VHH binders against WD repeat domain-containing protein 83 (wdr83). Designs and how they scored, part 11

Target 1, 315 residues: WD repeat domain-containing protein 83 (wdr83), of Danio rerio (Zebrafish) (Brachydanio rerio) (q6dh44)
Amino acid sequence: MAFPQPRPQAPQLPQHLWRTVDCQQGAVRAVRFNADGNYLLTCGSDKSLKLWSVSRGTLLKTYSGHGYEVLDADGSYDNSQLCSCSSDKTVILWDVASGQVTRKLRGHAGKVNCVQFNEEATVMLSGSIDGTVRCWDTRSRRMEPIQILDESQDGISSLKVSEHELLTGSVDGRVRRYDLRMGQLQVDYIGSPITCVCFSRDGQCTLSSSLDSTVRLLDKSTGEMLGEYSGHVNKGYKLDCCLTDKDTHVLSCSEDGHVYYWDLVEGSLTLKLPVGKAVVQSLSFHPTEPRLLTSMEGRVQVWGAEPEDAAENES

## First folded at step 18 (VHH; from y3i with Y106F)

Design z_if
Fold by ESMFold2, fold request of step 22:
Structure z_if (fold): chain B 315 residues (1-315), chain A 123 residues (1-123)
Amino acid sequence: as target 1 above (315 residues)
Amino acid sequence: QVQLVETGGGLVQPGGSLRLSCTASGFIFRTYWMNWVRQAPGKGLEWLSGISSGGTYTYYADSVKGRFTISRDNAKNTLYLQMNSLQPDDTAVYFCARLPDEWEMFSGSFDYWGQGTQVTVSS
């Protein structure tokens, strides 16, 4: 005489562990999907950069050439090139297939925290504790930067490129958006050292994390604060934040071993994902699928929206 | 060769003020976060305050918040600590210290510091 209950309603969020990879790179300072989401990069405190197949969970290549820890990396849209940056004050451009250094670019006066290609991979952009962003031509034999941006009053912690826009986060508590085509600059004052910045998928918002344990969503055109997300711990580490593939939720790493998910519109905590017992230092969200990478210590984990067996059975 | 040299210590009456300086050489000062640490007689090291490489972010131990102010002048490669409302229990040797990794702010691991400067608060 019991009636079946309705199926529970749940968001389609990456919360099921698919894979754990022991990278053997010391601490993994950054984990990144490539442009199509089929590969991932790991940046090691052992000075190595590694490329992995996401679907197979296998190591494809190790890139050695940095003199100190690798802090960030990016892959070109066509998978032919990688860029990376390091505590050794350099930016390296790599040929993916050969594993060889194409260029090792010097000029930053201190650690380089972040690096990314522009969309066409004609330029690399790097941000450093020296307070500058440097733009490097990938096609020129010249080793000097084509542009130096020095508006920041403190170190650069994060940068992202979208079309002709450059978004930067600084310890000076400011998020800066440059229109590199027109030479214009918009500044949004957050008031606490920025640890990570990104654009929303629809390009209408910016997201920033800061050392006051708060992630903030701003309207790109007006600078109006649209959302504020807290409850996690970010007090002394450069932790990543992002938006889901459909802009439905905000994510943040945390020093307490979790990844926090908040509903973007309501601002309420949706999920507190237990990754482990140490700082979750980096995350990356798949460009088109509900799939998440996390790094904690020397381990990277891949998370999906369904258990892996169920997802494989629906192929 | 990294060198940090503290100056400005001395004898001060209770309630008085003192400003310490730390002159840096042998490294690119403006690319490191810097800190002040002290050691009272018969006690261990006590972290007091830190400041970011550009000087825009400062943070303090609860014991000195509101009384001490950290600052820096990157053009002069100099770190400062302004100490107000000094009490006898502020008597210590004061050290400036270099933080090797700005993104592990509270690791407790400083790679270089100087010989220190003595501050004595007594009537």
Scores: ipSAE 0.853, ipTM 0.929, lowest interface PAE 0.5, mean pLDDT 92
Fold by ESMFold2, fold request of step 22:
Structure z_if (fold): chain B 315 residues (1-315), chain A 123 residues (1-123)
Amino acid sequence: as target 1 above (315 residues)
Amino acid sequence: QVQLVETGGGLVQPGGSLRLSCTASGFIFRTYWMNWVRQAPGKGLEWLSGISSGGTYTYYADSVKGRFTISRDNAKNTLYLQMNSLQPDDTAVYFCARLPDEWEMFSGSFDYWGQGTQVTVSS
């Protein structure tokens, strides 16, 4: 025996293809993990929303009710409800188990680009090309929003909710963070149309992607730019960005068919993941594991940190 | 019911300027990104410029960047193109076009077009 060999460490980044799902929904505009990461949602240009088992790779239910493309969706923390938004100017609240529409909410003057539940699923928040964010009560039969946020000078492209904070991105080049309990608003000027926003897992940073092909990490409290990541292509599509499950890397979709990974601290490119030959439209990172969803055209892929069933250290 | 009507074309000398207008009706103008496209004699369509629904973002083809300026007045449902330093190869019919999906900015898939306005640059 020459010397003891340690057990291989699992790679920290999802780079190994586990599954390919042909969704049969036309273009998949958005792909999302549910809250616990065991299910995924696909938003189809064919007007359908579909729910799939991540582990089995099987279709569980199709939700039909939108009149045009489904652009975004979210699952409630308890897996009992879904919300979705569409080019048909509506937000729909669904009962997961029955597949029935609980509410179809009208009021936006144009396409609704983004939608999410708050943490308790007591409200849905939606953002539209009409420049407004609207808050809808999930338990009320009232058709009107409980709040309209109209500070934006152009369309809303992305929103995320964390506890009592709402983060929005606008074509006007601004990222806005609302403290919904205290009624405060912080505005960070990026200067290029925002395509996606998110919080870091530790809640101390915000991340934004924009049409200048740049992803930026800011300190949430001070607005100081902590990182700037480029080399990918984002010029004409609403592409997603995110942070890994442990906040070690920044990810972005790209129009060149790759997902780019940068080391968060160093800012250097760590991985350029080849997804395909078309625009990678959307991505979603697992809440707690190094697992990634990507969508490109009508195809969704699940990526893991190790080859599925891989044996290492067999040399 | 959607209508786009271009005006402001005409004959200008090389180096001159024109401002084109496009009046929109039959839809909620302020919720669509809008574009200018031209067609020179005997040639295909050439995309020139686009503007976001709120007017805060503008983008241009390299061939016109620095010479043309796109703008809009949402209260008047009107799109504009200010064209400066015009040259003979800018001679074309200019069309106003509506972009149905702002997040496919360069797809070339405009769903409604105006009838066009002729711009002729000649000495």
Scores: ipSAE 0.877, ipTM 0.939, lowest interface PAE 0.5, mean pLDDT 92
Fold by ESMFold2, look of step 18:
Structure z_if (fold): chain B 315 residues (1-315), chain A 123 residues (1-123)
Amino acid sequence: as target 1 above (315 residues)
Amino acid sequence: QVQLVETGGGLVQPGGSLRLSCTASGFIFRTYWMNWVRQAPGKGLEWLSGISSGGTYTYYADSVKGRFTISRDNAKNTLYLQMNSLQPDDTAVYFCARLPDEWEMFSGSFDYWGQGTQVTVSS
């Protein structure tokens, strides 16, 4: 705080490295916080899914069962179940505590790029290079999907679920928002292959990243472009984007080894975080705290808004 | 068994056109991004163009942009390359190649290749 003149406090952004975790999973294709932000998931090119304690930086469990690379994963709200998807064309539902495969769901004709539970974990949604989104019941013995969405003209790269809405991104350059209760669909044309989609925390906006090295913020109800964020490099990789815990900034991975932060409203670059010398493949922002996960090659890094003094004091 | 078979090569005069085809079998063609690559006599491999699994996204090397057009027909399991304004330095064996990871578009690591078709541009 400034005493000679008052200055508004700047938002705290995660820019201080707390931990580096060598996951021993080959390339880490995706990193995800669980719903409460106390655990993290890592999706390995070695076919494994791993669960870690964020605070301790320690491995808690390894989940083996996929026949090829794990590409995405999600944890249920109550921490009892995990879902994951893979280049083996399957979606797996796991019991967290036992590590056992509850269901291995088949039906996609190609790689499954993305997967998420709905909020109550009664349904899993998956998106594939085959151009379909499939909805799977987690509670019944049925192994067939409840619903197949096939509106996309090309592969599905990303999906997110919020309440009764499903947001998808496709290589066909379109962001699609489904109202699953009303059976309605809104399509927003971006024009370049979509790599990642998400909702704003307040639920009023959608965010998308695409292969034209541009992240775009749209008004959810009208489709109007509210913001456009560039300067990073995204030309050939499926890179993640997100919003901060309080919707103050837009983040994107980049092929140049940085994570970019832009002010949501002004659109100006706030921070160019040096993660490393290779493609930053994935990121995840903590649900309630200024804390960021990044993955680059086989390593995950945890970033906080202040240095982690407790770790530095141990000797 | 994965198989890719190129056809449509031949001899053409400078400024001419050819259309190459690549017929795919042994895999679900519509779920893979596909590419064309060529090898001129005594030279290394040169990537030319790629197309997404659904065909909605195409991309090209600068050396062929504007002259070559990639397309696919997923119902026929066939990849195409329309080549216009051919010049003698386009003389090469042309290969159809399958991209195993669409999210490393420029990796250069194709997992299956055809046997190639010869294109010769000369007077």
Scores: ipSAE 0.875, ipTM 0.938, lowest interface PAE 0.5, mean pLDDT 92
Fold by ESMFold2 at other seeds, fold request of step 22:
Structure z_if (fold): chain B 315 residues (1-315), chain A 123 residues (1-123)
Amino acid sequence: as target 1 above (315 residues)
Amino acid sequence: QVQLVETGGGLVQPGGSLRLSCTASGFIFRTYWMNWVRQAPGKGLEWLSGISSGGTYTYYADSVKGRFTISRDNAKNTLYLQMNSLQPDDTAVYFCARLPDEWEMFSGSFDYWGQGTQVTVSS
């Protein structure tokens, strides 16, 4: 009697091009999935923010109101609101359905690099070259920030919010984790300007990319380095990093036109995905499925783990 | 009304030192990355060094690494370049320059420049 051989597993990593999105926004500085992964946002150097259906690849709405390029954006958990930030020093809260600006928030002294809702969408958090993180109430008509965090010694490049925690990356080479409920702050020193931060999906680790062309995984509770991933090029751009939907791999953009994948545990390069001939500036990983967004100049692409026909049959 | 004014140039013997200053006005200095660039007689522009808006990150061209030190004082809106071990091929006009996009560090696209200060290294 023979035991069955395990069936070959489908590839777990997005490497098959499904779609190229025709944005017509100039350079796309950031690409983001919404909370459920069914929509994507594109942040254009032409000053526009656009919302698209991932499955259809169709434009749903254009949001105009920034005075200069849009650098980052986020969607609320219920798909009713968007926030965005810009080189015009503002943060905008948008009503998704109408396309109207709900509020245009001023106060940062320079470019705003990053913005995100908290999980309940009761606040927006923004980070700027002015070295501050600002917290804005989404529910009141107040135009002033409800909190300003100014511990950073240099510009804020990236932030992420999970539950009551805020993770920030700074040019000062530090990753900071704030407990917004208790007002506590934990600092991890990386030593090179941070370009992107994120939490692991299980919430136990933090990931950071920096201008020394290295992505680092740290234990959240102790600050100890658990992994170090290199071979890509990150020397002069704010490049994104992330983890896969199941925390199996670490990803990074690269100035050489690739997205790099490393096995999280072994640290070995698993895939060097050729996106194009220019800087791959932004990426976003689907919250629950092996699906990836990339932007390179004005080209936005959607990648899946299998060719699109095979993935449709499995869904 | 953006203004960058370099001072501190002059004649220096080989092996000597010189400190350049650049005073800034008309913009929020602490929210921009700043750079030094030079132009030797009959040559093109050569980027030398950059510094982040908060001053915590500095980076240098190989030709000056170890000899030149960039710094800034955001309270005084002033950028500095300390130049040590100067040699005749360091003779140039030195400019401070403002970087409009910190996340294109090496694009060479500076939006405002000073008038420059002459440094001459000779016996």
Scores: ipSAE 0.872, ipTM 0.938, lowest interface PAE 0.5, mean pLDDT 92

## First folded at step 20 (VHH)

Design f13d (from y10f with S109D)
Fold by ESMFold2 at other seeds, look of step 21:
Structure f13d (fold): chain B 315 residues (1-315), chain A 123 residues (1-123)
Amino acid sequence: as target 1 above (315 residues)
Amino acid sequence: QVQLVETGGGLVQPGGSLRLSCTASGFTFRTYWMNWVRQAPGKGLEWLSGISSGGTYTYYADSVKGRFTISRDNAKNTLYLQMNSLQPDDTAVYFCARLPDEWEMFSGDFDYWGQGTQVTVSS
């Protein structure tokens, strides 16, 4: 007699609502996990940046200093600093514990759409409607950028940093990947304004969303298109896309109030998550667990792979 | 301080063409998405076309797609609308409009408008 072979494990996807946070920030333009996934950041149209405990669902600190809407933010790997960017054309470096502005960096000629620390938090990178990416030294007293990248023919909508690589998305329909050590640049032409870019978790692929309502997965080294995902609505908003913690699925926000999940390999729609009846503006996937943040209007929701009752002992 | 000034309107016969210009001042023109909007007599506002800050992305209402072309010259702080194959129902005041939030492209919430230029299409 023989035993059946063990089945491969099915991936668990965040589809159960754990928590709703009413942020009191006007529209929440961006929601972000911190590096370890224990905290989240919310970027408010009311000019505020807020830090929350994911597990407790409680507000920890409010950061005030921007002159207009906060459009993006990032936390340093050691949880000691935050950076943020705004329609006020500035990038701010914050001390997490004190809530004080440590630097307010000017120089962009227009709205700053995206900002991120490098992995060591020695540099902040920012991208603006002015078509430039600017690199700022976090450690020095200087207020001038240490590098300006101006290859784009239109605004910068999104950027991500991994190791020595910088990935940018532009309204000019191009995804650009810079090797900052070697000074090399790879350009992939998508042909529609890019709204979000990211790396796959294994570092072998890039993902981009664009205003043609299409998310595309490319081989990083060759530029070959490996996947194309559609059915959602992205026509007029800067919407986020990402990959799951194990690179099994592609996710995208949508203007129809859903987050779409596609199987990365098969390209088929796996889940159409109903978040609400308005534009889902932003999402963030937990660095190591099947947990998702979404923002819609002034609300952030936390989604898990298990129903809330089963997951309560984890939080 | 922010100013948008439209020119190039006038009377034209059906099937004709006009080119509208909008001169911008008092702000950094090259960092704003710009739009054309019109208002026909007795009607509401109708959005026609928009263009990204660098000029690389253009988009149009179905009613004018293929007939109208939006463009910009950032060195001259000027927005253009080339209008071809004009018909009597294109008669309207045409406005240049600044989009404050490029990532709400279709909100209809323009923060600055020109005074408009009259376009009249009649035989």
Scores: ipSAE 0.868, ipTM 0.936, lowest interface PAE 0.5, mean pLDDT 92
Fold by ESMFold2, look of step 20:
Structure f13d (fold): chain B 315 residues (1-315), chain A 123 residues (1-123)
Amino acid sequence: as target 1 above (315 residues)
Amino acid sequence: QVQLVETGGGLVQPGGSLRLSCTASGFTFRTYWMNWVRQAPGKGLEWLSGISSGGTYTYYADSVKGRFTISRDNAKNTLYLQMNSLQPDDTAVYFCARLPDEWEMFSGDFDYWGQGTQVTVSS
């Protein structure tokens, strides 16, 4: 005999527009939460990087120093540093509080598409159209990379770092996972140019988007494909994908002005969120709450699971 | 200075084949996606094909898919177009073009072009 079980709660999905911010940065190529989710970064085609308060929607600081558009950025876990990468072939390490460039790192032979700190912010990792991933020490005065990873046969589009692992996506249609603890490399062949990669929140799966308009979920340990998600449009842009804060849904940007949500297990479309009438280029999901950032043209939008008035009653 | 130079054009009979070459200089060729575009007499530009910087991804307009093959040799800074089963409506000036932003593949905003090479299909 069993007790009645609590009714399962429906997943809360960010679908209620809280804010629209006109960033005044030209096109916003990437939008990113910081580590605690209280701030956001915007990467501008006008060569600027900007830091904003998520809750107030106000500009806090502008970082200038790149010679061409900023393509990606990341904040350190302690909010003291930023890194960014650009079409100018450089990676910049910034001091958040002063706005000063602490290092401008050269060496990539072409545009740098992606950049991220490792968890401890002791290393920055960058990926370029030149087909290399470069590892940079954040604390030494040396301006040369610690390591260059050159296994890819085409450009690097996306990278993510989690614990002791580095995940990369390449135009060569492969997702590569480097296990830094064991010194191993695992390669998963997708067969179409990869536009974005990420880990599931539980660390057991990888997610990738590609130019065949398909997002794929793989078991990390076996390489088995656990899910395929389609119906969106990804034919010619570097679009972001991610998982929700509880790994219940898969999200993807789309060239048709929507963010698509699929149930992770069933693979069925749950929500087609209308963001606007242009390409939705970037998204970022809050680390712990059902909150989403989207970028489309020069605008960033913040989305919550409840209308803003209801959420404010809780504060 | 960036330079793109096409060669390999000429006169060919219907059903024939030609191979076009485009030699690049003045920039880091291996970090750019490259394209072929043509212009028939008195007509607008028609995009034909593109290839990724490493050469692992190729894509084609429907009008040439299956007949044309794009390739590149990064050691020689050279882009190629193999054209088979040519027909009179393939008559055009063929241009090599550099794509400045690989993540706007279909923008049509090529920043450097070659002088073009004439391909004529007749008889």
Scores: ipSAE 0.876, ipTM 0.940, lowest interface PAE 0.5, mean pLDDT 92

Design f62 (from z_if with D62E)
Fold by ESMFold2, look of step 20:
Structure f62 (fold): chain B 315 residues (1-315), chain A 123 residues (1-123)
Amino acid sequence: as target 1 above (315 residues)
Amino acid sequence: QVQLVETGGGLVQPGGSLRLSCTASGFIFRTYWMNWVRQAPGKGLEWLSGISSGGTYTYYAESVKGRFTISRDNAKNTLYLQMNSLQPDDTAVYFCARLPDEWEMFSGSFDYWGQGTQVTVSS
């Protein structure tokens, strides 16, 4: 069977603009895929959280209830709930379908920078400039956290949950990994304020970005540095980093308007994606496909590994 | 009402040292990054140094790096600036400034300022 060659082999790097979304939320402080990658969340400096269809680029619902900027958000694995955090010092649990606030949780003494569900969505975890991580039960009507983690000597900038593990990044220059079942804590000293942390997809490594304009890959079990990635600009913003869907490349936002891609193994720059002329503040990589979200000012862009037919750069 | 009150300014000879204090009230001091800024006669504002909310991260303008040290005591709601090797061009009014967004460190967008304390370096 003689099919035409439909396209040349493409790298597994999302570098083609599929869609631009003008969110109308002021600055978009964070952009996040939901758990299955079919929806995206935008956290607005206008105090709103919005849910969008990734494929269509259309607004599905707006969530209003925070008193100041929304700084981070996450969707539950079953798409029934959202959580969000804000400069108003609160964490909100939302019912997705109704748009109603299920719970507004107070207790942090300052801005809440990061929030995530555990995998079962039985707990929300939040990290604050007050230096604490707080764990909240999603099923109880209790307003008190079920756990407060206060080991950090400065603000918490980022957290991620994988199975029974919690990874946190702090301005104190340390990445902390908690084994929540065993009550154990491992600390890796980076030496510069951490802006973002994540696990590798295979669960064997951790990745961190910091204000010394460097992203670092560490062996999770030993703390040994496996890779160091630089050339971008991260000096004064909380910028996101991540790994690609197959752990082949490391990505970072940059203050110079680009997203940088480095080969994980070689450490060499493989792509400098021009997003715009302002700080690229947030990114999110699709859980299973080579698809990337970026935010810059009030604009979110969706990037794919292949050109999008009939798509334009501006909407 | 947010208040920032600087003290410790004065007259000092070239090569001398001075320690400024800034006492904060009306907000939760330990949850804000804080900065020092100065204004020399006939000049605009010049950012000098900043410190994170927990005090573990400090950063400086090149013009004062190695000579000035920022610190804080969160139990006393007080920000400090230790100034060494002072020269006549360090003569200025020095302000304590609150950074509302720690993740825009260099935007120059401080939301509250003290009234300042005068530092004069002359022989």
Scores: ipSAE 0.879, ipTM 0.940, lowest interface PAE 0.5, mean pLDDT 92
Fold by ESMFold2 at other seeds, look of step 21:
Structure f62 (fold): chain B 315 residues (1-315), chain A 123 residues (1-123)
Amino acid sequence: as target 1 above (315 residues)
Amino acid sequence: QVQLVETGGGLVQPGGSLRLSCTASGFIFRTYWMNWVRQAPGKGLEWLSGISSGGTYTYYAESVKGRFTISRDNAKNTLYLQMNSLQPDDTAVYFCARLPDEWEMFSGSFDYWGQGTQVTVSS
């Protein structure tokens, strides 16, 4: 009997350009997948927030209401609400379908760099150059924050919420992890201004990028540094980092127009993806598929693990 | 009405030291990164140093690293520049400048400036 030899079919990293989205928003400060990965959000220096279909590459809705640049945004898990934050010192809660501003929340003393819903979308969390993280109730008409976290000695650059934990990054060179149920705080000192933080997909590690052009992986439970990743350029911008959908690689934006991929365990550079000739400002990795969003100037690009025509054969 | 007022300039001998101050008013000082810039006679603007809003991060041009120290006192709305080992080519008008976007640290796009204070290094 004739049996052909199996070929290895390891998935490739997102490196094939599928789509370019011309956002018409000036500089795109942040790009974000929604929770299921079917939509993307773009945060414009022109003060607009836009929602797009990833698969079609088409604009679905524009949200206008901020007085200055939109710096970050997030979508609720049920796709009914958006939140955004801005250089105008506000956080806005939006109704997705109508485009209506539900709430415009004031209180930060300066630019708001980051914003995210908790999983239930009962609160929004925001971080500002004023050094505070503020927690806002989405369900009541209350306009004041229900909690203010002011432990940071400098501005807040990034935050992420996972279950009952809040992870923050600060210019003071510290990554802070708050246990919101127990009221506990753990602090990891990196020593250089933090630009982005995130959790690993399995929830066991934290990742941070900083202005010393280094991304670091820490064990969440012990605080031990498990990996360091360098070779990219991050010296003066708030650049994003992330992990792949299966926690196999670490990614970082870079000021040299590339996205860098390192093997998580070995720490070696796997791929230096040429995005363009300007600063790659933001990235977002698909929650379950090997698909990447990048923003550079006013352009958002969608990248897949294989040419788009070949990806259909693996469905 | 944003105001930045530099003081502390003057004449100093080569090898000497001088401390500049910049008093800020009309804005929430502690939410802005601040910078020092100078202009020597007949030359363009030269960025020297910057400091984060909370004061925990400082950065310097190579020409002044090790000789100059930037600091701030947010309770007094004041920015400082300690200058040591001054030489004649440090002669310039020194300006404090407000950085509107901390995440474009090296753009050179400062939105407010002081009037400047003259520093002259001569024997």
Scores: ipSAE 0.876, ipTM 0.940, lowest interface PAE 0.5, mean pLDDT 92

